Miniprotein binders against q96jn8r1131to1294. Designs and how they scored, part 192

Target 1, 164 residues: q96jn8r1131to1294
Amino acid sequence: TLEFLENHGKNILLSNGNRTATRVASYNQGIVVINQPLVPQLLVQVRIDFLNRQWTSSLVLGVITCAPERLNFPASACALKRAAWLLRGRGVFHNGLKICEKFGPNLDTCPEGTILGLRLDSSGGLHLHVNGVDQGVAVPDVPQPCHALVDLYGQCEQVTIVNP
Short names: E, the ipSAE of ESMFold2; O, the ipSAE of OpenDDE; V2, 0.75 times the mean of E and O plus 0.25 times the DockQ between their complexes.

## First folded at step 16 (miniprotein)

Design c84 (at its last look DockQ between E and O 0.83; V2 from the best seeds 0.85)
Fold by ESMFold2-Fast, scan of step 16:
Order: C-alpha cells, then sequence, then structure tokens
Structure c84 (fold): chain B 164 residues (1-164), chain A 83 residues (1-83)
C-alpha cells in the first residue's frame, strides 16, 4: 500500500497509517516522499486537506531519482539541486532551475479538496493529474527509478494519499 | 568549466529570487538568494556571494525564520573568510 516514508522534513507529522502528512510548524521543512518507486502505470494521488492563507506560495509536487530513505532533506524542494523534477506554481523545475514557464493550472491557487496526481507513461513521461484530469507531459524521459515527492510548502499544511 | 556552470546557476537563482520578490514571496526570495550565494562562493566569487548572502539575510529577517537566518549568517561567516 502507498504510504509516506518515515524519512521526511522535520516539521512533518505522519498520521492515518502514514497516509496523511501534516506540517505542524513554520512554512517549510515539509518534504514527504511516497514509500514505493513511481513505476509506469502507477497513479500516485494526494488530496489537499488544509490551506493556511497566511502564505503566498503553496504545495510543490514532483519526483526525485535518488534513494529517499536516508536523504537529508533541505528546507524546501527548490533547494534540491540534484536528481529532482518539480512542479511549482505554473513552472516546471529541474534541479532547482526553471525549465518551463507555464504548465498546467497554477498549483498556488488549487483549493482544499483538490486531488493532485503523478503518473509515468510508458515512454517515461511524467504526467500531472488534477482532479482526475491528465494535464499532459510535464517532463519527458524521467530517469528510473524515481520517487514521488510532495513539499507541503507555505499554504499547504496537510495532504492525504488517495486511492484512484 | 565547473566555475562557469556554477556562476550561471547562481545568476539563474538570483533571477528566481527577483521573480519571487516581485510576487511578494519574501520566503522563497530569501531561499533563492541563499542558493545563489552558495553557488557564487563555490564558483570562486566571494564578492558576489557576499552580495547575495546579504540580500538573503535581509529578507530572512522579514520572514521571522530563526533557523534560516542562522543558516544564512553561517554562510556569510564562511564568505567573509574568503574575502
Amino acid sequence: as target 1 above (164 residues)
Amino acid sequence: SKEEDLFKEAEEFAKLALEMLERGDYMYAAEYYLLAAEDALEAGNPELAFKYARKAIELAKKSGNEEFLKEAKELLKKIKKEL
């Protein structure tokens, strides 16, 4: 079954059988990673449970291609300078740097209840799903193995893994 | 060279910092300036690193994040040793 790894950002508290992640302090130190590699055809989904409007930016979603079990996470996903492809706001980022200006909906404005999904297609393309709707290929040819990552940054203080 | 790649990466992080600053996201702006400072220092440009680290510290004070401010000040201390 899909769960968040017990290795996570220091401000995270896991509950609900490690299927719910809550950021209990500040605006950062909220990185969580799914316990199984993102293999083709696997759809990993999280629901936004709680937003704190105090902050400007919100949840970041993506993949890392390094082993996550013992990784020392930076304060935010934007500081992952190696082995990381991330979706933040409307942008696509590789190793911290922007590689696409506008992809899909603005993740900083997704309301509570939004279900966000990550999936690899048969060609290794990384897809974002929003409320069940495929937004297309955000990143082609993602190296494998890779692992789905969520950064509960800023506004997004709680997410829960949701079955398809 | 590795120095040239790091310098270019530092410039891109500084651009991202400015983008976040224009959006009013002082937290991300501070983080990006710190990333720019780290790369500038590693690229062998402590003067540029000093400039970016000072901007990160200034913005971090506005965010009220003690942990980040401590980290930024530690980097500034390392930069000063190279000046």
Scores: ipSAE 0.713, ipTM 0.864, lowest interface PAE 1.2, mean pLDDT 91
Fold by ESMFold2, look of step 18:
Structure c84 (fold): chain B 164 residues (1-164), chain A 83 residues (1-83)
Amino acid sequence: as target 1 above (164 residues)
Amino acid sequence: SKEEDLFKEAEEFAKLALEMLERGDYMYAAEYYLLAAEDALEAGNPELAFKYARKAIELAKKSGNEEFLKEAKELLKKIKKEL
């Protein structure tokens, strides 16, 4: 079953059979990774459970293409300078640098209850889903294997893996 | 060259830091300035690295994140040795 890996950010507490991640301190140190790589039949979905509007920015969603079990994660996903494709706000980032200014909805404005999904298409394109609606290809050719990543940054204090 | 690529990357991180600062996200701005400082130092430009590291420290003081602040101050000390 889909779970968050035990290797995660320092401020994360896992619960609900490792399907719920809570950031219990500060605004960062909140990186979590899904335990199975993306494959075309797999839609990884997380629900935003709790937001704290004290912070300006919200969660980051994306993938890493290196083995996640033993990585030393940085404090924030923005510092992933290798093997990472990330969605933040409306931007798409590769290895920390912006490669697309506007892709989909602004993740910083997604309310509690929003369900965010990631999947690969048959060409290796990374798709974002928002509340069940495919937003299109964020990244056209992601190397495989890759794992879904969530950074519970700023506003985002809890997410839960949900079934499609 | 590797150093030219690092210098360009440092400039891109500094640009991202400014974008976040304009949006009022001081925490992301500080994190991006620290990334810019690291790249500038590795590119052999300690004067630029010093400028970025100081910006990261000043913004980090606003966050209350002591671990980040210590990391940024350690980088600044390393940079000063190369000035």
Scores: ipSAE 0.819, ipTM 0.915, lowest interface PAE 0.8, mean pLDDT 93
Fold by OpenDDE base, look of step 17:
Structure c84 (fold): chain B 164 residues (1-164), chain A 83 residues (1-83)
Amino acid sequence: as target 1 above (164 residues)
Amino acid sequence: SKEEDLFKEAEEFAKLALEMLERGDYMYAAEYYLLAAEDALEAGNPELAFKYARKAIELAKKSGNEEFLKEAKELLKKIKKEL
């Protein structure tokens, strides 16, 4: 069963059998990691449950290739300077630095109810899915094993893991 | 060298901070300047670290995130010890 790990950002409250993450304070400290590593053809999806429009920006999606159980999470995913590939807005980031300016839809403007997914293909390419639609390869060759990461940042205050 | 790499990374984070500012995102801008400051400090450039940390603090005050502000101020203290 896909769940968020108990090791998470300090402003996160897990519920619903650890399938729902809620950021209960401020706009950051909201990183969560899904327990099972991404394996080829496994689609991991989260639904944006609640947006708080008082903040700017929104959730970050990505993967980490380090062991998540003991990871000391920074205040936000942008501070992950190693073993991290992230999707933020329309950009792709690697270890904190932007490697692609425009990819897929703008995550900052996804409304509540949007279902976002991550999937590795057989070649190690990381795909973004939006409402079930494959947006293509965001990262062509992701080291494995890797874990899906969600940063409940800014407007995004709650997400839930959903089945495909 | 490691220091050179850190310096370059610091500058890149500062660029990202500026990009965020240009779009009115003071939250990420603050965080990026903090990252830049940390890198600059570790790179052995406390002067640059100081500059970035001050920017981070300035922007952090706008967010109301006291914990982040505290972190930035603590970094500034460390930087000042190296000046």
Scores: ipSAE 0.891, ipTM 0.943, lowest interface PAE 0.5, mean pLDDT 96
ESMFold2, look of step 17: ipSAE 0.818; ipTM 0.915
ESMFold2 (binder alone), look of step 17: mean pLDDT 90; pTM 0.899
ESMFold2 (binder alone), look of step 18: mean pLDDT 90; pTM 0.895
OpenDDE base, look of step 18: ipSAE 0.886; ipTM 0.942

Design c85
Fold by ESMFold2-Fast, scan of step 16:
Structure c85 (fold): chain B 164 residues (1-164), chain A 83 residues (1-83)
Amino acid sequence: as target 1 above (164 residues)
Amino acid sequence: SKEEDLFKEAEEFAKLALEMLERGDYMYAAEYYLLAAEQALEAGNPELAFKYARKAIELAKKSGNEEFLKEAKELLKKIKKEL
């Protein structure tokens, strides 16, 4: 069964059998990683449980290609350079650069209850799913192994892993 | 080194803040400046952290976001202790 790793950002509290992540302080230090690598056809889904609209930016989704078990997470996923491909707002980012301007919906405006999914296709393309709808390939040829990452940044204070 | 890595992180967040300013997204810019200030402080550069924190506060005052201002002012207190 999918769970968040016990290695996570310092403001995270895990509950519900490590399937719910809550950011209990501030707006940052909220990175969590799924315990199993993304393999083709595995759909990892999280539901947005709680948004604090005092902040403007919201959660970031993506993949990390370094080993996450003992990684020292930065304050924001944006500081993960070569090891991460990230979906933030409407952009796709890698190594500090915006590699796609407008992809999928604006993650800063997704409401509570939204289910966000990450999946690799058979060619190594990373897909975003929003409420069950495939948004297409955000990143081609993701290096493997990789792990799904959620940064509970800004507005997003709680997410829960949900089964398909 | 850890110090060099944190300094590079601060620079990247400041770059993101400038990108948001060019777009007129003042609260996004404020949040990135605050993040830059935190990384600059951890990198051992409280003077740079002070500059970024001031930018964040100025931008947030325009938007009337009181919760953000509270966080930014608390960081500013920590920065001043290191100056």
Scores: ipSAE 0.268, ipTM 0.621, lowest interface PAE 3.5, mean pLDDT 87

Design c86
Fold by ESMFold2-Fast, scan of step 16:
Structure c86 (fold): chain B 164 residues (1-164), chain A 83 residues (1-83)
Amino acid sequence: as target 1 above (164 residues)
Amino acid sequence: SKEEDLFKEAEEFAKLALEMLERGDYMYAAEYYLLAAEMALEAGNPELAFKYARKAIELAKKSGNEEFLKEAKELLKKIKKEL
């Protein structure tokens, strides 16, 4: 059973058996992590439930390779300096540094109802899925174990884990 | 040294801020400038920290983010103490 960990950003409220994450304040402090490692072929999916369009930027997702259960999360995922690969807007970032200029759709413009997925292939390539469509390899050779992370930043105030 | 590493981080965040600004992403641009200011202050360069914090405040006002603006202004107070 996939759930969000109880260790999360301080503006997060978990509900629906820890399968729904709501950011209840501000625009940041909204990082959540899936409770199980992202193993090859496991597809972890979240649906965007609510967007507050007063903000410019939106949801970030990706993986971290450190243990998340006791991690002190920064205000936003972009400040993660250790063992993080993130998809933000159209870019791919490793520990805060942009490693790919354009990948997949612009995550800042995905509407409510969009289902975003993360999956490792058998070679350790991290794939983004958007509404069931594989966007390709965003990051090759992700170290394992790794954990799926979602940052409910800016516009994105609620997501729910959905089954494939 | 630790200060050299912090200077390098400040420079990297400032570069990311400029990239976000060029794309019209004012929220992330403000966030990266605030991070650059924090790193510059810890590196012992309050003049550079002041420059970045002011850019963060300007962009926060443009985006209407009052909570971020409060955080950025608190950092600016710390920076002014070191000038």
Scores: ipSAE 0.043, ipTM 0.416, lowest interface PAE 5.3, mean pLDDT 84

Design c87
Fold by ESMFold2-Fast, scan of step 16:
Structure c87 (fold): chain B 164 residues (1-164), chain A 83 residues (1-83)
Amino acid sequence: as target 1 above (164 residues)
Amino acid sequence: SKEEDLFKEAEEFAKLALEMLERGDYMYAAEYYLLAAELALEAGNPELAFKYARKAIELAKKSGNEEFLKEAKELLKKIKKEL
């Protein structure tokens, strides 16, 4: 059901029916987006398949409110500015600025095999799920429509969409 | 003004770059300095843009990322034309 869009960062290769994204070069240009809007109650999950410890930071998860199908993706998700609400490390970021200091576990230290999920609650609050455990509301009242985004940044070179 | 808004945004990204440096994340620090440089250039301050772009290049070298280093050097060429 869920797939990554064919429109993605330049360093991404999609496989496994567009359910696996691999960053094949460098540390950036690794943004992928889920092929349907993140609607309330839909749980989108990805598994971390491969980490390259050459880099210090790892994947970023979040939502974007711009139409992703024909977007010229920037080198990293933070450059999407006002259109993006992002979870990176332990912080929550909007417009490149940290809007929450500590939320959930440190994404830079999640090991291979970790399953990360995004879900909107009925009030539009964005939730992070880690290995099936709801971490709470990272961003309240997310503008809609919005789309789930994964930035295979730094250490994280491969993720696969997994069913709940 | 728009220039003041861009300058403020550039300073905010420079502040984020310092936070990333504090945690040893040279790649994110380099990226934030490069964003700060771009915004400073758009704000009409090529001297500040040059300062930030040089910081980005320095940090990119420490991280060993040749692709980002190439990108940062291209922005630096643009900035130098405005000096």
Scores: ipSAE 0.034, ipTM 0.378, lowest interface PAE 5.2, mean pLDDT 85

Design c88
Fold by ESMFold2-Fast, scan of step 16:
Structure c88 (fold): chain B 164 residues (1-164), chain A 83 residues (1-83)
Amino acid sequence: as target 1 above (164 residues)
Amino acid sequence: SKEEDLFKEAEEFAKLALEMLERGDYMYAAEYYLLAAEYALEAGNPELAFKYARKAIELAKKSGNEEFLKEAKELLKKIKKEL
């Protein structure tokens, strides 16, 4: 049932029943969103399939609180401003500001095959899972409804949704 | 108008770039300046786009990100054709 929405960044090509997203050009315009809201108990997971090491930074993942179905996606998820809470590198970002400096592993160094997960707990806390291991609460009290977002930025050129 | 909205987005990205610069996050500042340049160009203001793209290139050189620098220079070439 989990798929990437048909509305996505302009450099994205969806395949494998909309469960695989590939960025086919440049380093940006690679935002994809899961096709249903992130509700408590839902674990959304993606696997890093392909990294192009010519780029320095890598994928960003997080949540957005605006409706994604008709959104004109910007070049980078960071440009979503107040609507987005994002995990990038080792930081947590909101409204273009780094609100936490060190959380979880450095996403810019995660290798191919890494499985990254997002989950809301019963209190609305956003959790990051890395290869099945809960990293803790990255963002407390996420407004609902919210939607899981992956930005295939920089090094990360392909991800696939995987079931737990 | 659409151009007014694009110009407003360019200004917002430039403000985010300045915030990152003040925090010492040169690579994030460069990325936001490049976004500001893209939106300024789309808004029909190549002079402003040129200013932001130049700033992005300056900051990217400090970070050593050669691939970003290459993309920023390609945008600068497009901007120069509109001047």
Scores: ipSAE 0.014, ipTM 0.314, lowest interface PAE 7.1, mean pLDDT 84

Design c89
Fold by ESMFold2-Fast, scan of step 16:
Structure c89 (fold): chain B 164 residues (1-164), chain A 83 residues (1-83)
Amino acid sequence: as target 1 above (164 residues)
Amino acid sequence: SKEEDLFKEAEEFAKLALEMLERGDYMYAAEYYLLAAEEALDAGNPELAFKYARKAIELAKKSGNEEFLKEAKELLKKIKKEL
């Protein structure tokens, strides 16, 4: 069963059998990671449960290729020191460098109830799914093993893992 | 040394900030200058940290980003204690 790891950002509280993550303070320190590697064909999905529109930016999701169980998480996903591929706002980022200007919807404007998914295809391409719709390949040839990451940043204060 | 490693991290974030600024992406430029300021402060260079933190505040105001503005102002208070 998919769950969020017990190792997470300082402002996160896990509930619902570690399937719901809530950021209980501020706008940052909200990184969570799925409890098993993202292997080809595994679809990991989260639903946006609550948005606080005091803040401008919102949820970031992506993959990291380091072992997350003992990782000291930074305040935000953009500061990760190891190999990280992130979907932020309208862009795709690799280790802080924007490698695509526009991919999928603007994550800063997705409403409550939106279901966001990550999946690797048989060729190692990372796909974003939005409300069940495959947006295409955001990142080709993702190194393995890799782990799905969600950063409850800014507006996004709660997400829940949902099954297909 | 640890200070040299942190200075290199500050330089890397400042380079990313400049890349974003040249693309007109003021929000991400603000974020990377904020990260550059934090690493510069940790490296023992509060003067450089002050410069980057001020750029972060300016760009956060331009982009209307409340998170970066709040964090940059809080970092600036820490930097002033080291000056």
Scores: ipSAE 0.225, ipTM 0.589, lowest interface PAE 3.5, mean pLDDT 86

Design c90
Fold by ESMFold2-Fast, scan of step 16:
Structure c90 (fold): chain B 164 residues (1-164), chain A 83 residues (1-83)
Amino acid sequence: as target 1 above (164 residues)
Amino acid sequence: SKEEDLFKEAEEFAKLALEMLERGDYMYAAEYYLLAAEEALKAGNPELAFKYARKAIELAKKSGNEEFLKEAKELLKKIKKEL
C-alpha cells in the first residue's frame, strides 16, 4: 500500500492514512516522498486536490536517488543537488539544470482533479502519466533505487495518492 | 579548467533565475538567486554572492515572503563577513 513517508517538508500535514498531503503554511517546505522505491511496473499516481491561485508556480514531481527516510529536505525541490530528476512547468531538470525545455503539459497550469503519475519502464526510463495517458520518457536510465517525490510548491496545497 | 568549474554552479543557478524572472515567477527567481549566492560564496567570490543575494532579497519583497526574506538576510550577513 502506497503512502507518503513520515519524513516530509516542515509545512506538510499527512492525513487519510498518510495518503493525503496538505501544505498548511506559506508556499514552500512542501516536499513529500512515497514510502517505497519506484520499481519497474509500479505506477505511482497523485491527484491535485486544491490549488491556491494566489501563487504563480505549482507542483513539481520527479524522483530522487538518495535515501529519503532521514533526509533534511530543502525548502523546495529545485535546491536538491545531483540526486534529483524533476518535472517542473514545461521542463525536465537534473541537478538544477534544464535538460529538456518542453515535455508533456505545463504542470503550472494543470487544474484541480488532474491525476499525475510516475512509472519506470523496463529500461529505467521515467514516464509521466497525465490523467491516465503516458506522455513518454522524460528521463532515460534513472539510477536505482529511486523514490517518487512531489513538491507541493506554490499553487498546489493538497494532493492525494490514488490507486491505478 | 578548475577555475571555470568553481563558478559554474553559481552561473547556472543565475541563468535559471533569469528564466523564471522572464516568466514573472518571482518565487523561483528569488530561490535561484539565493542558490547562486550560496554557490558563489562557496567558490570564494563574496562580491558575486552579494550581488545575487541582493537580487534574491528584492524579489522576495515583491512576493511578500517574509520567511524567505529572513533566510536571504542571514546569508547576506555571512557574505558581508567575507567582504
Scores: ipSAE 0.186, ipTM 0.502, lowest interface PAE 3.4, mean pLDDT 85

Design c91
Fold by ESMFold2-Fast, scan of step 16:
Structure c91 (fold): chain B 164 residues (1-164), chain A 83 residues (1-83)
Amino acid sequence: as target 1 above (164 residues)
Amino acid sequence: SKEEDLFKEAEEFAKLALEMLERGDYMYAAEYYLLAAEEALLAGNPELAFKYARKAIELAKKSGNEEFLKEAKELLKKIKKEL
């Protein structure tokens, strides 16, 4: 079954059998990674459980191509740069470059209860799913192996893995 | 060198900050300036780090985010010790 890895950002507390991640301090140091590689057709989903509206930016979703089990996580997913393809706000980012201006809904405005999903298609395209709706290909030809990443940044203080 | 790599990272974060400013995303711009300040400090350039940290603080005030302001001010204290 899908779980968050026990290696995570220092402000994270895992609960609910490592299926719930809570950021217990600050606005950063909230990176969590799914415990198995994102292989084609595997849909990984998280639900936004709690938003702290004191912050303006919110969670980041994406994939990393480095091995996450022993990684020293940076304060923010954007510092991963070359190893990461990230969905933040309305943008898609890789290596500090915005590779897509407007993709899917604005992640900074998704309310509590929103279910966000990541899936690779058979051609290696990374898809975002929002409340069960496929938003299309955010990133073509993602290098493999890759791992699904959630950065509980800013507003987003809690997420839970949910099954399709 | 390691310092050259960190300087390049600082420049890239500063470019992202400017891009966010063009979009009116003050909070994202503040975050990228703070990252630029961290990389500049690690690269051994506290003067550049100070410039970026002050910009992050200015933009964070515009966003009204008190917790980010606190974080940015803590980095600024660290930078000042290196000056």
Scores: ipSAE 0.053, ipTM 0.444, lowest interface PAE 5.3, mean pLDDT 85

Design c92
Fold by ESMFold2-Fast, scan of step 16:
Structure c92 (fold): chain B 164 residues (1-164), chain A 83 residues (1-83)
Amino acid sequence: as target 1 above (164 residues)
Amino acid sequence: SKEEDLFKEAEEFAKLALEMLERGDYMYAAEYYLLAAEEALEAGNPELAFKYARKAIEFAKKSGNEEFLKEAKELLKKIKKEL
């Protein structure tokens, strides 16, 4: 079954059989990773459970190509330069560079109850799904193996893994 | 080294803050400057951390978010202890 790894950012508390992640402090140190590689056609989905609107930015999601089980996570997913492809706000980022200005909805404005999904197609294209709707290919040619991550950054203080 | 990696991360967060400023996103800029300040402090450079924390306070004020401004001021207080 899909669960968050017990290796996570220091401000995270896992509950609900490691399927719910809560950030209990500040705005950062909230990276969680799914417990198995994102293989083609596997749809990993999380629901936004709680937003604290004192912060401006919100969750980041994407993939990393480094092994997550014993990784010393940085304060923010944006610091995972060499190995990360990230969807943040309105943009797509890789290695600290913005590679797309506007893809899908603005993640900083998605309300509580939004379900966000990640899936690889057979060509290695990373897809974002929003409330069941495929937004298309955000990142082409993602190296494999890769691992789905969620950074409970800023506004987003809780997410729960949900089944497709 | 960990200190070397933290310093590089501070620089990268500062670059992201500048990108947010170009878009007029003051709160995003403040958040990235706070991250830059935290990384600089952990890397053993409180002078650099102080500079970034001051920028975080400046842009948190421009964004109008009082609770975040309080968080930024708490970090600045911590940094001042190391100066």
Scores: ipSAE 0.013, ipTM 0.246, lowest interface PAE 8.5, mean pLDDT 83

Design c93
Fold by ESMFold2-Fast, scan of step 16:
Structure c93 (fold): chain B 164 residues (1-164), chain A 83 residues (1-83)
Amino acid sequence: as target 1 above (164 residues)
Amino acid sequence: SKEEDLFKEAEEFAKLALEMLERGDYMYAAEYYLLAAEEALEAGNPELAFKYARKAIEMAKKSGNEEFLKEAKELLKKIKKEL
């Protein structure tokens, strides 16, 4: 079963059998990682449960290719300098730097109830799914093994893993 | 060279910080200035690192992040030893 790892950002509280992550303070320190590698055709989905409009930016999601079980997470996913590919706003980022200007919908404006998914295709292409709709390949040739990451940044204070 | 690569990385992070600032995102502006300062210091440019660290402190105050503010101030102390 898919769960969030016990190793997470310090402002995270896990509940609901480690399937719900809540950021309980500030706007950062909210990184969570799925407990098993993102293997081809596995669809990992999270639902946005609560948005706090006090903050400007919102949830970031993507993959890391380092082992997450004992990783000291930075304040935000954008500070990951090794083997991290992230979707933030409309951009695609590699190790904090923008590598694609515009991909998919603006993640900063997705409402509560939105279901966001990550999936690898057979060629290692990373796909974003929004409410069940495949947005296409955000990142080609992701190295494996890789791990799905969600950063409960800014507005997004709670997410829950959703089965397909 | 490694120093030239780090300098270019610092400038790229600073450019992203300005982009975030232009959209009113003090949260990411603080983070990118902190990253720019770290790369500038590692590249051997403490004057540039000082400039970026000060901007990171300013943005961190506007975003209300006390831990980020502490981290930026600690980096600033490290940079001052190189000046």
Scores: ipSAE 0.361, ipTM 0.694, lowest interface PAE 2.5, mean pLDDT 88

Design c94
Fold by ESMFold2-Fast, scan of step 16:
Structure c94 (fold): chain B 164 residues (1-164), chain A 83 residues (1-83)
Amino acid sequence: as target 1 above (164 residues)
Amino acid sequence: SKEEDLFKEAEEFAKLALEMLERGDYMYAAEYYLLAAEEALEAGNPELAFKYARKAIELSKKSGNEEFLKEAKELLKKIKKEL
């Protein structure tokens, strides 16, 4: 069963059997990680439950290749200096540096109820799924093992893991 | 040295802030400047930290984020004590 790890950003509260993550303060300190590695054929999905329009940016999702169980999470996934591939707004970022200008829909504008998914293909390509639709390969050749990460940043104050 | 490493990280965050500004993402730009200011302060450069913290305040106002603006102003108070 997929759950969020107990190690998470300090503003996160887990509920619903560690399947729902709520950011209870501010706009940051909201990183959560899935409890098992993202292996090929595993589709990890989260639903956006609540957006606070007070903020301008929204959630970030992606993968990290470092062990998350004892990781000291930074305030924002953007501050991860190495071993991170992130989807943010329309961009694809590797360790904070933008490596693709425009990929998929703008994550800063996805409404409540949107289901976002991450999946590795058999060649190690990282795919984004939006409401069941594969957006294509955002990042080729992701190193293994890797772990799915969601940063409840800005507008996004709650997400819940959803099974396919 | 630790100071040199922190200075390099401050410069990297400042470059990322500029990239976010080019995209019109004022919230991420403000946070990168805040991170740059924190690292510049830890590296022993409060003048540089002040410059970055002021940018974070400016961009927090542009994003309309009152809570982030408060955080940036609180950091600026800490920086001023080191000047």
Scores: ipSAE 0.159, ipTM 0.510, lowest interface PAE 4.3, mean pLDDT 85

Design c95
Fold by ESMFold2-Fast, scan of step 16:
Structure c95 (fold): chain B 164 residues (1-164), chain A 83 residues (1-83)
Amino acid sequence: as target 1 above (164 residues)
Amino acid sequence: SKEEDLFKEAEEFAKLALEMLERGDYMYAAEYYLLAAEEALEAGNPELAFKYARKAIELAKRSGNEEFLKEAKELLKKIKKEL
């Protein structure tokens, strides 16, 4: 079964068999990683459970190609300058460099109940799914192994892994 | 050199901060400026670090992020010791 790793940001509390992640303090220190590598045919999905509307920016999704079990995570995913491909707002970022200006819907405006998914296709293309709708290839040729990452930043204080 | 690499990182974070600011994304803009300040300080440029830390504080005030303001002010105190 898919779970969030025990190694996570300092402000995260895992519950529901490590399938729910809650950020219990501040606006950052909220990075979580899925316990299995993202391989082709695996769709990893999380549901936005709770948004704290006192904050203005929201969650980030993406992949990292370094081993996550022993990583000392930075305060936010935006500080990842190595081995990271991130979807934030409308942008796609590789190691801090914006590689696509406008991809899919604005992730900062997704309401509670939104289901966000990450999937690799057979050619190594990383896809974003929003409420079951494939947004297309955000990143081509992602190196493997890679691991799905969610940063519970700002507004997004709780997510739960959901099955297709 | 290590210092030149850190200076380059500071510049890249500052560029990202400007992009977020242009989008009205004050929380991310503030975070990137604070990261730029940290890298500039490690690169041995406390004057540049001070500039970026002040920008981070200004943008954090616009977002109402009191926790970030505390962190940014703590970094600013460290920067002032190196000036």
Scores: ipSAE 0.031, ipTM 0.449, lowest interface PAE 5.9, mean pLDDT 85

